# VHH binders against p91247, part 32

Target 1, 277 residues: p91247
Amino acid sequence: MAVDMIVEPKWVVQNFGNIRILDASWTFKPKADVAEYKAKYYNKFGVGMNELKNPEYLAEHINGAAHFNFDIAYYPSEDERFTLYTPEEFSSYVKRLGVFNGDHLVIYGRGKDGGMAAASRAYWTFRYYGYTTVSVLNGGIEAFKLAQGVVQSDSKAEGIRCKDAIHFPIGEVCAAKGFKKKTDCDQAFAAKGIKVGDTVVISCGIGLSASAICLAAARSGIVAKLYNGGVHELAYKAPQHLNMRVTLLLHAITVLRCTYIHFTFLYAIVIKIERIV
Short names: E, the ipSAE of ESMFold2; O, the ipSAE of OpenDDE; V2, 0.75 times the mean of E and O plus 0.25 times the DockQ between their complexes.

## First folded at step 9 (VHH; framework vhh_rezetamig_d1)

Design w4 (at its last look DockQ between E and O 0.15; V2 from the best seeds 0.00; counts 0 for: pae E 10.0 > 2, grease 26.5 > 24.2, SAP .759 > .668, placed apart)
Fold by OpenDDE, look of step 9:
Structure w4 (fold): chain B 277 residues (1-277), chain A 130 residues (1-130)
Amino acid sequence: as target 1 above (277 residues)
Amino acid sequence: QLQLQESGPGLVKPSETLSLTCTVSGGSISSGSYYWGWIRQPPGKGLEWIGHIYYSGSTYYNPSLENRVTISVDTSKNQFSLKLSSVTAADTAVYYCAAEPELIVTYEEVLKLISGYDYRGQGTLVTVSS
């Protein structure tokens, strides 16, 4: 049976014993050295789980939630910040999280936008690997707490523009308490000329904000596909599609190994696929 | 490897309903990995997307055809179908069933998506004529 992609805290409370909760909290870190990571952590999930702990998760998480750690669930490569493991490798990791076949996964995040970017990234990842019963907890841990009795709020940032791409800030679909209402998101998409029947490819710096927008779009009946490589890969492989200014910045970032630019990509680029079809 | 095959009448009268079925082999419609869609190419024109259906039954239609198009799925037969009502001569085309990945990851996959569906049938000509 199809499950709701986005679930509210009240629903989670009501179904607490029938779901598997995953914490997708991720604290921004610079991209690890590819060679070092490969040597230490690649497909060594036990080692990763022991050494790459998230302080926020450790400090507080929903009871029974396992940490879906982006520093473990993905690995850095030359082209991607979060390269995907093989299905077999990923399965090995997921098993370590205590996820069983048929589980209804509920994924949450925290912080800005209710953690929807991270949660949605995780959602997308599980969907990629064929998991069909996956939901995002709207509003993240903060909303969950409030539903049990606690409240929090956050603001908007500027990103890289691609030629012929629609600039779509995450703030259009997310607010401090998580995803905006479907109707609000519908309006936001419509305002950008995105409607049901459109196929769009969404990308951002490292695939988080884009994930949230992708999920919101899906909820609105828009066929949205996440491009995992992000703007960085595009800059290398197809610089002609990027604004020259952006291209220069990306090159500079690549040269400077400055990971800080990843946070500034509060903007996803939405590419309408004009199907040659 | 997914294989798709169109079947249905090659001739439809004006105002009638065009009905086609796509039989899928080499994979299950219920896998949730693909959108199952229909596209067409009128003579001398480019490809036109008609719509697609997800395994859950969710449908997405071309807005230009939305009022006339119904796409359905039969998971038991591993088939999905197209119905296009109130056809006119303008609906004469080669019709293709196609499978589009739900999710993409790589740059190459993006390019492939832009170029069309990953898997497509051979197509079937449907002529609307009195």
Scores: ipSAE 0.294, ipTM 0.653, lowest interface PAE 1.5, mean pLDDT 83
Fold by ESMFold2, look of step 9:
Structure w4 (fold): chain B 277 residues (1-277), chain A 130 residues (1-130)
Amino acid sequence: as target 1 above (277 residues)
Amino acid sequence: QLQLQESGPGLVKPSETLSLTCTVSGGSISSGSYYWGWIRQPPGKGLEWIGHIYYSGSTYYNPSLENRVTISVDTSKNQFSLKLSSVTAADTAVYYCAAEPELIVTYEEVLKLISGYDYRGQGTLVTVSS
């Protein structure tokens, strides 16, 4: 049977279980080095799936959706970022995603316009290979959630997760005469959602604000750890173990901090750790 | 490499004192590299931090438990201990000892902490029953 090119979120919710869903989320990044990619990942889909993970997909996706990853489904060549594999090679990849002939495939994206550009690219890729029972979810995961659709996370359930990254000005715990009294600092931490017994990692650009906040936190009964490196290092090197929202927030804060370097001396980033298991 | 092992009775009677010992190997408690802590997980519930001790003897406890908990260290035996007095059935849990990196952490230690890698023992179930 012919299927609609575009399906609405309510329809997808109502037909959940009768369709196969792919997440086409892709985060813009520089083109990979062609020789390096060829050596490591070309036509090695299992390796790519293990190493080229997308934090947004892992953190949240439509229940049961596999990730159609542009960094795996295509390969970079000298003149193209997204060079198409042969039909046989592509078939090998999509079978690993659980896509088989006859399934009604629904592709979605995420972001500011519902990820329609990425989803549409994936849609036309399947059409190119002759897979015609394919649709795009209008409005992406955001619209799906507004229609009360079920989402899931592939983040590890066992282990420690960062719950929040908090802007914490040194003035919350210090005044002209030194540290504020303990009760004032207790209130400052509580106002930021940091309670007694919480474990936090505290960092700033050069470590001075973070050091003072760590001492005040320890006095307030908070298990505070001072990170002696840069927030930028965490934001770009903290792979699948960080919560997606924390990773994106740290990235945004790092960009803001680079633009407004003086703020580095006046506040720290406080990362609240939450054990789940 | 640092390794921690809990030891102690698996059954404790109500109103008595729960006593556990953690033996540290592959590193020294007196090196000052870690705080030495206890955490627990009641059946079907999340983890609860009990407290920790620095090798100098300085202790820090969860305020909800501080009237009943004592953590101590014996650097000569490379061990630290938990005592929880006046136990009830609510204190039934899997108890873990753990090494918490000191106040200043490197990038690698931060990644371990936030990625769920921690230096804790396998845990020991302590049941409080009459």
Scores: ipSAE 0.005, ipTM 0.246, lowest interface PAE 10.0, mean pLDDT 75
ESMFold2 (binder alone), look of step 9: mean pLDDT 81; pTM 0.822

## First folded at step 11 (VHH; framework vhh_rezetamig_d1)

Design x1 (at its last look DockQ between E and O 0.07; V2 from the best seeds 0.00; counts 0 for: pae E 15.3 > 2, grease 26 > 24.2, SAP .716 > .668, placed apart)
Fold by OpenDDE, look of step 11:
Structure x1 (fold): chain B 277 residues (1-277), chain A 130 residues (1-130)
Amino acid sequence: as target 1 above (277 residues)
Amino acid sequence: QLQLQESGPGLVKPSETLSLTCTVSGGSISSGSYYWGWIRQPPGKGLEWIGHIYYSGSTYYNPSLENRVTISVDTSKNQFSLKLSSVTAADTAVYYCAAEPELVITYEEVLKLISGYDYRGQGTLVTVSS
C-alpha cells in the first residue's frame, strides 16, 4: 500500500505505536580517510555503532527512535562521500536498527529546514534498497515536540526492538524523584494499549527496568509478570522475536556487552498475553 | 525478469483517441520500483518521451503532449495504459511502453538511464490515417 512520503507530526503522534521511527540527524564532518574507514568500520556496523556516536541524537531524540547514522550507513570512497553498501550489507545494518520487514519507517532530522535534507537522503536510501513503506516527518524533531510528541535523552543508549512486543521505557513510569504518580502511570500504560485486566510479561536486558515497570503495573492493577531471564535469554531461545542487534549481542558478547548492558537499563519490552479462556 | 508488452490498435483515424495498453510480467507495478512510461519514435525521428505513471497514480507528462495525454494504471491487472486524444498524422509512430527506475543514485544507473530504459516493450506501430 502506498504511504504518504511526507507525514505531519500529529499523524506521527497518533500512529506512534505502529511505526518505526529513525533519526537521521547528521552533523557535517570532513570526509574520513578511505583506507582507515575501510579498516575500522566498513561492514563492521557493530563497531561503528559503538564508536561513531552523534551527540545531538544522544542529547535528545524521539522516543524509541533509532539513529540512522550517515557515518555508518554509508562509507567513503575515492569518488563519493556516502557510497552505498550492497543490499546485503545494508540489510545487515538496518537489522541492527531494529527494522523489520513490513515496518512503516518514519524518518526525521533536525536543524536547518527541519532537517529535511538529511531525512530525505535517508528516505531515498531506503527506497533505493526496496523499502516501500517509508515516510519523512515534516519539520523534524522540533515540529514533533511542538505537536507534543515524547522525546528522550540517552547517554549511551541504542535501540532494541522486539517483534510483537510493546516497547516501554522506564521513563514512562519513573522520573528523577522516583515513581511517577499512579495516575500518570495509568495513562502511560493506557497509551500503550495496556489496561487493567490484561496479563503482561515484562522483560529487559538484565531485569532492572522491567522490575520497575512491573511494580508500576502492579500498582495500577495490571497483572504484570517479570521475566527473569531477560531479553538476552529470549534472544538466545527465540531470536525470531528480537531485532538483529540483540541477536548479535549474544554471538559477539565480548565486544558489545558494555554498550548493550547500558541500553537495557532504560528499555523494556512488554508482551501482552492473550488468553483464549 | 521484467517484461513489457504493448497492445492496441495499429490504425487510428484523425481526431480520434489512440489507446494502448502495456501488460507487465515478471514484476509488480505496485512494487514502486519503477516509473511506468510511454515513449514513441516517429518515422525518421528520435525517441520522444510521452509520460509515465508511478504506482501511486502520480503522473508526469511531456509538456508538449500534456493536454492530450492520459496515463493510467490498473494494479489488479498489472497493466498501465496510454490515451492520446485528437491524433493527427504527426502522432504516427512506434509506441513503446517502458519501465524506468525510480532512482538513479549511482553513476552506473545514470549511464543506464542515458542509454535508455531498463525495460522496454517490443513496440507497436500506430498509424494515424483516414
Scores: ipSAE 0.059, ipTM 0.556, lowest interface PAE 2.7, mean pLDDT 81
Fold by ESMFold2, look of step 11:
Structure x1 (fold): chain B 277 residues (1-277), chain A 130 residues (1-130)
Amino acid sequence: as target 1 above (277 residues)
Amino acid sequence: QLQLQESGPGLVKPSETLSLTCTVSGGSISSGSYYWGWIRQPPGKGLEWIGHIYYSGSTYYNPSLENRVTISVDTSKNQFSLKLSSVTAADTAVYYCAAEPELVITYEEVLKLISGYDYRGQGTLVTVSS
């Protein structure tokens, strides 16, 4: 069954009881010791669920939501903070969350940005494992709570989106023969309110649009973080010095994709975040 | 380890329908990890994307070929197929089936792409001639 990639709080309220809701809340913290994690938690999901609780989830979450906990759903390795389990191992974890085949999953986060980065990471993780009936709740638990208020105007609740959740079609930066000129891409980003020096998190609906938009953004001087764990973690740790092999590969993927498909149907979600000074 | 193999007639007469099948091994076509696609390379020209299909039956085609292309999937045989109708000599090309990853999320997957690793079959020449 095809489902929308992003759902609005009003829709979630109206479909409550017909969907499975996951809270993807995670607070940044240093990577856990790899050897210690392996000894205590690796592939021991019951132990992790008992010991690695999130206080914000426990204090408040959308009714019926299970916690998709990044400290449990992934494991730290030498090279990655969030290394993916095998499909069999991951399936074992999500079954403990009450996720079964055929459920329409709706994933949300929390915080000042509506939790869009964490929710998008979880969304792409489910897609990676082949679970495609999955959506992200726009604006997270904060927007959901506003939609459940006593107010009679859903339009005021709907007007509270994550302000940095910008729809960005790949056709804004690519044409059939490759990237548009740098100056054209600069204008496309500016038209969307994305300026030089902004930090953005980019995620997409087919797995490739965000990569191309990240490369175009980098050329335009925008600090872009691709939401896929590996590249995002590297960009987060050393944003000024992207690995050249990764940069060349993002360029190659963009060129290959521009020769294969029409990009006007492809888009990414660009999440503009406030920089911490 | 995913492997793809094209099969079908190497000769097709003008105005007839070109029909190819791709057999997938080392993975399931139903996994949802890939779009299943067709590309071609006419003699002396670059690669041209024809279209792809998701295992659910959802399709997207190159707009220049859309009126003549049908891509289908048979999950029970772990195969997908291309039909290109009303062929002319301009449709003579090497045809490749391909697994197009939906997600590229780890740097190991990214490194595989730049090393020349490719989820594409070896290709089959189809000649359109009377």
Scores: ipSAE 0.000, ipTM 0.125, lowest interface PAE 15.3, mean pLDDT 71
ESMFold2 (binder alone), look of step 11: mean pLDDT 82; pTM 0.842

Design x2 (at its last look DockQ between E and O 0.02; V2 from the best seeds 0.00; counts 0 for: pae E 14.5 > 2, framework grips, grease 28.6 > 24.2, SAP .831 > .668, placed apart)
Fold by ESMFold2, look of step 11:
Structure x2 (fold): chain B 277 residues (1-277), chain A 130 residues (1-130)
Amino acid sequence: as target 1 above (277 residues)
Amino acid sequence: QLQLQESGPGLVKPSETLSLTCTVSGGSISSGSYYWGWIRQPPGKGLEWIGHIYYSGSTYYNPSLENRVTISVDTSKNQFSLKLSSVTAADTAVYYCAAEPEFVITYEEVLKLISGYDYRGQGTLVTVSS
């Protein structure tokens, strides 16, 4: 089926779920040493994907977009910065990005030109290899956001520390046969800085771990209040009871919804609070 | 150093069971340092966590999938597996296996754990079609 060469942000939002999205962001850097690159990365796409990360992609990209990384998709040679792999080698790389025949690919970039240079380079590369169901997102990630498109973050810049929320795994108070002995739980709470007579608000994404921890806390003489609204509701409706660093963590968790339940099954967030909610 | 590799059929018919195996190298499943998980990314969509298993055999599943998912471990082969029953076209996705650290202490480590980005395999496409 023929697809438009350039698609508009609203179209992409409306067709989300029917397309495969690639982030073609590339940050200018000097050409790598040809011999060193060949020894370490040439046709070793898994190694490149682990070691040649792009901070802008990690910080923010369109929800579900994989990174088509120019430092991996091409290799440097004596006369070229971006030398093309064989079709078989290229196919191996893009399969790792979740690209297979029949997908409608939409490629975008970012930056001052709306990412059009980088996205167009990637578009041309796919066309060169015979992949014709491919489009460029006009205006890149910024235009997509203006059209109310959903973005996600895989990482946050250093400078935000998660020290104020008490990380409390359910395994601190439970064992295979049920709750641990009271004295063991007393010690677990004390090791986390939670003492008899403290008032705490205990929450997780769906309340399962928090409920067990609340019961153990009550047995240990801690005044525990279970927040039944989930972590994202706490962050949005009662931010005055959280530090800004904890609020940022909770918002990041809610944005990264694909592993939300896993995160909340491992532990609850326990926050000592000056006021009972 | 820890390396994970997915294997299994790339094409599964509707109503059948999707079955994948993850082979772990550069570390031991039985070390207790990780939960061993499965994540998928449907075409044009975000990552979806499927579930994980601890080396002891304890499993935890995404509630939206839990009645169709079985994750198992074979410590003798240093492998763990995913079975997803009664598949439909909606189950077409790139499937990743992942090593999820048992302990996380920083905000950045939480984001890496949620994404599976630093501790996952290269992924394998499974297409559900007739």
Scores: ipSAE 0.000, ipTM 0.111, lowest interface PAE 14.5, mean pLDDT 73
Fold by OpenDDE, look of step 11:
Structure x2 (fold): chain B 277 residues (1-277), chain A 130 residues (1-130)
Amino acid sequence: as target 1 above (277 residues)
Amino acid sequence: QLQLQESGPGLVKPSETLSLTCTVSGGSISSGSYYWGWIRQPPGKGLEWIGHIYYSGSTYYNPSLENRVTISVDTSKNQFSLKLSSVTAADTAVYYCAAEPEFVITYEEVLKLISGYDYRGQGTLVTVSS
């Protein structure tokens, strides 16, 4: 499929939930000491993701976007600011961002020139590593906001992606004034391959978005089952089926096995059950 | 534990209406929390969803059968029923009434659902005579 290298904000909004969004925001800072970085962070992506935070990303980012952090995605060397990891090493990092094979990656930045420099750098990086479905969001997060895209603030980077699950944004069934029309919801479900007669399990972080989507689905005649355990429980009990966008969440889940973890997800995962009723 | 039992004639003539009743025990239909549905399995074919009714009375039917299907509930008898009009030989099948929970509480319950766990009757064969 022909993929546009540069996509407009309106397109991203329209295709929200069918793409994997990466925030490539990077704040300039001097090159880290090569030896120190090697000792602390080289190929230690979990540690990097925990310690190397971007304040701009945390303050505001596109909903569901993972941070493609240049301070982690590359490493400093004697000759280069952003030395490229081996394909195997890079893959390890990308997996931690919740990127699956076949994902259409949409990369954005912010600030000067709409963040096109950083976004483009990331774009070419992914192309280098063989990713074929990659686009840059024209104008960055600012343009996205103007196009009425949804952004979020998070003090902790988060994101959960379930393998073989349908990611369903609440915005597909809800708008500013409440639930969308049934016909609109029907279309939204159909677009995701969900139809009347299907049985689905719906889950999100704390059950709010999932509840809304579940109700909308029920209205449309879909046998929708709300999973009370939440995505975090799935991550804990079936980690092989989930990719965590941020490793920090995995650690949190591991440590807080039986404790409530508050995540504000604006999307749910929909698991289609391969059975009738 | 919910128990469901189908009842009705095992033989129906072409063009007539198939009528089945599901008697529910071990729980109340009016209590909610379940979809009350009908499924069928024609000989040599897979399961087909017919439709379901929610405790609120809202009904949803398979689009392929929508014009012929009526599902109703009688809370006083703790029963729900299926009517399928204008039957043909293609409607010959084992019919099951089923209850599906609105919620799944545990991951294990999700796995059970995926594995085919549900509350269903034993099924009743309905043959449409040629």
Scores: ipSAE 0.043, ipTM 0.539, lowest interface PAE 2.3, mean pLDDT 82
ESMFold2 (binder alone), look of step 11: mean pLDDT 83; pTM 0.850

Design x3 (at its last look DockQ between E and O 0.03; V2 from the best seeds 0.00; counts 0 for: pae E 15.6 > 2, grease 27.4 > 24.2, SAP .728 > .668, placed apart)
Fold by OpenDDE, look of step 11:
Structure x3 (fold): chain B 277 residues (1-277), chain A 130 residues (1-130)
Amino acid sequence: as target 1 above (277 residues)
Amino acid sequence: QLQLQESGPGLVKPSETLSLTCTVSGGSISSGSYYWGWIRQPPGKGLEWIGHIYYSGSTYYNPSLENRVTISVDTSKNQFSLKLSSVTAADTAVYYCAAEPELVITYEEVAKLISGYDSRGQGTLVTVSS
């Protein structure tokens, strides 16, 4: 499908549950020693993801976004700062970022020029490797925040991807002053394909955001059920519904469970039940 | 365990009002723990949601039926009812009353829901015919 190369923050917010967001933030670093890098990190993406961290990304990133780290996605050579891996090698890295085939990738940056340079570099990289549904977020994370997008600080998870669920930020139903108007909430649910009469299960990390969304949904006539077990339980018992990617992939399962127990999520996962009432 | 049983006439004439009652046992309608709803299945078609009533008395209806549907609760009898006015042949269906849990659900409960588990009556056929 033809997609817009450049998408606006409002569009990203509206389509938040249907896209895979990548943070392409890169802080300038001198080229690493070629031999040392080859020994430590070349095609060792797990090691790279553990050791090569971006402090800006860790400090703040778009909720659920994985870090497309230039220090990992490319490797230094004698003549190039960012040499491209083979398609097979690159695919291995991209899979670790929680990207599935057919995903609409939305890539953003930060800083000067809204991070458009880095985001565009990543964009063309994905295009080079044959990805056809790729967009750049215009204005980067700063523009996204101004559009009232949800951002988060460091988490052990690079991103949460639901195969059979809808990503639903609490900001869709709540604002600074409390719950949004019912009509606004109705619209928010409708935008996600949720309507009155639907039965949904709502889950988040520790149940806070999910509770609020459940209440809003109930007000709108949606049969909303709060899943008390939370996302971490789903990840463990029903991974087919939830795919989590973590930066520390070597300890992904254990780290993920521990992280989610104490993490306050600003969004919930909504599972639509196919049966009627 | 909640038990639900539909009751009402199995035959209704066109333009008349279909009236059904659901009798609930094994729990109280006033507990507020459930949505009390009606669904139907026309012959050869899938399930259709009609509407439900919340413990507060708030009602929610299928937009396609909203102008014809009334759901009410009688807490004294532990019953809730469906009225569907101006019926036509298109309203011929098996009607089910259902109780849908409102609040916290365990993984096991979620799994049951996904597998098609529900708390509904056995259903009652209502035929619209002259």
Scores: ipSAE 0.073, ipTM 0.595, lowest interface PAE 1.6, mean pLDDT 82
Fold by ESMFold2, look of step 11:
Structure x3 (fold): chain B 277 residues (1-277), chain A 130 residues (1-130)
Amino acid sequence: as target 1 above (277 residues)
Amino acid sequence: QLQLQESGPGLVKPSETLSLTCTVSGGSISSGSYYWGWIRQPPGKGLEWIGHIYYSGSTYYNPSLENRVTISVDTSKNQFSLKLSSVTAADTAVYYCAAEPELVITYEEVAKLISGYDSRGQGTLVTVSS
């Protein structure tokens, strides 16, 4: 399928669920020492993604966008700042960003001129490797926001954050005749790392499974709050309360090809709250 | 690295019971890291989730199949199994066992799942015919 080389912000907003978005933001840095980079980061994409984070991406990016980081996607060599990996190595990196064959990629940048140079370099790189269903977002994140597109931040919220999201099936506390014995439920909570004195938010799609788990938690001495709107609604209404793990877990559910698990009927999300000191 | 392997007969007669076993290696069913599931793909159709079991014995079934499905676990053998009773030609499919990850996992584990790595077996075709 042929796609346009350049797409407009309104089109991206309208097609949000049908495209994969990459943030190509790069902040100027001197060329890294070639030997040091080779020892620490060359072809070690997980290490690079953990250690070479971009503050501007973390502070704000288009909702759901992964960072195509020039300091990871390329390596410095004697003659070049941004030397290309082999196709196999490059494929390994971009798969970590959630890019699969057949996806329509949309790449954007940032800055007073829309970041078009960085986005265009990333576009050229994908074309070089034979990935042709790729477009550049005209005007970058700034134009996207003017078109009322949704952005997010990965920075830690002040006060309380959701440290862990725990998948908790209703069958851990219920059996055919009703609630399991208190001691069995105590063990089920403990096996999930939920202890007396923990404060938890318990949610599912329509609140039915979460209500039962909340009652069992109260009987076990756990401070539990029912969020009746579901995890997806929490992400929409109060995104600052979701941490990176919960956001990525929602993506994992959509990618796993498990087509018939109904979140609202079989499971609740138990979000453990920690106090920030 | 977690490995799952289906085993069982590839041909089942109508009205009989389809039985499959999944053997898990490279990890322990009793660790609590996964839910142990069965999925199937009928010819020319999408994936259909059958159900799963937690190591504690707690089971959860697809409502459309639940009156014919039994999933069990044997933690001492590191195996779990599927029984589907009263099969018809409509039950002809490739059957997969799968490790369904816990919702509380590290960023690096989620990144691997987003990149398309599977924690399921190779699949086994089960044909229902006379």
Scores: ipSAE 0.000, ipTM 0.115, lowest interface PAE 15.6, mean pLDDT 72
ESMFold2 (binder alone), look of step 11: mean pLDDT 80; pTM 0.827

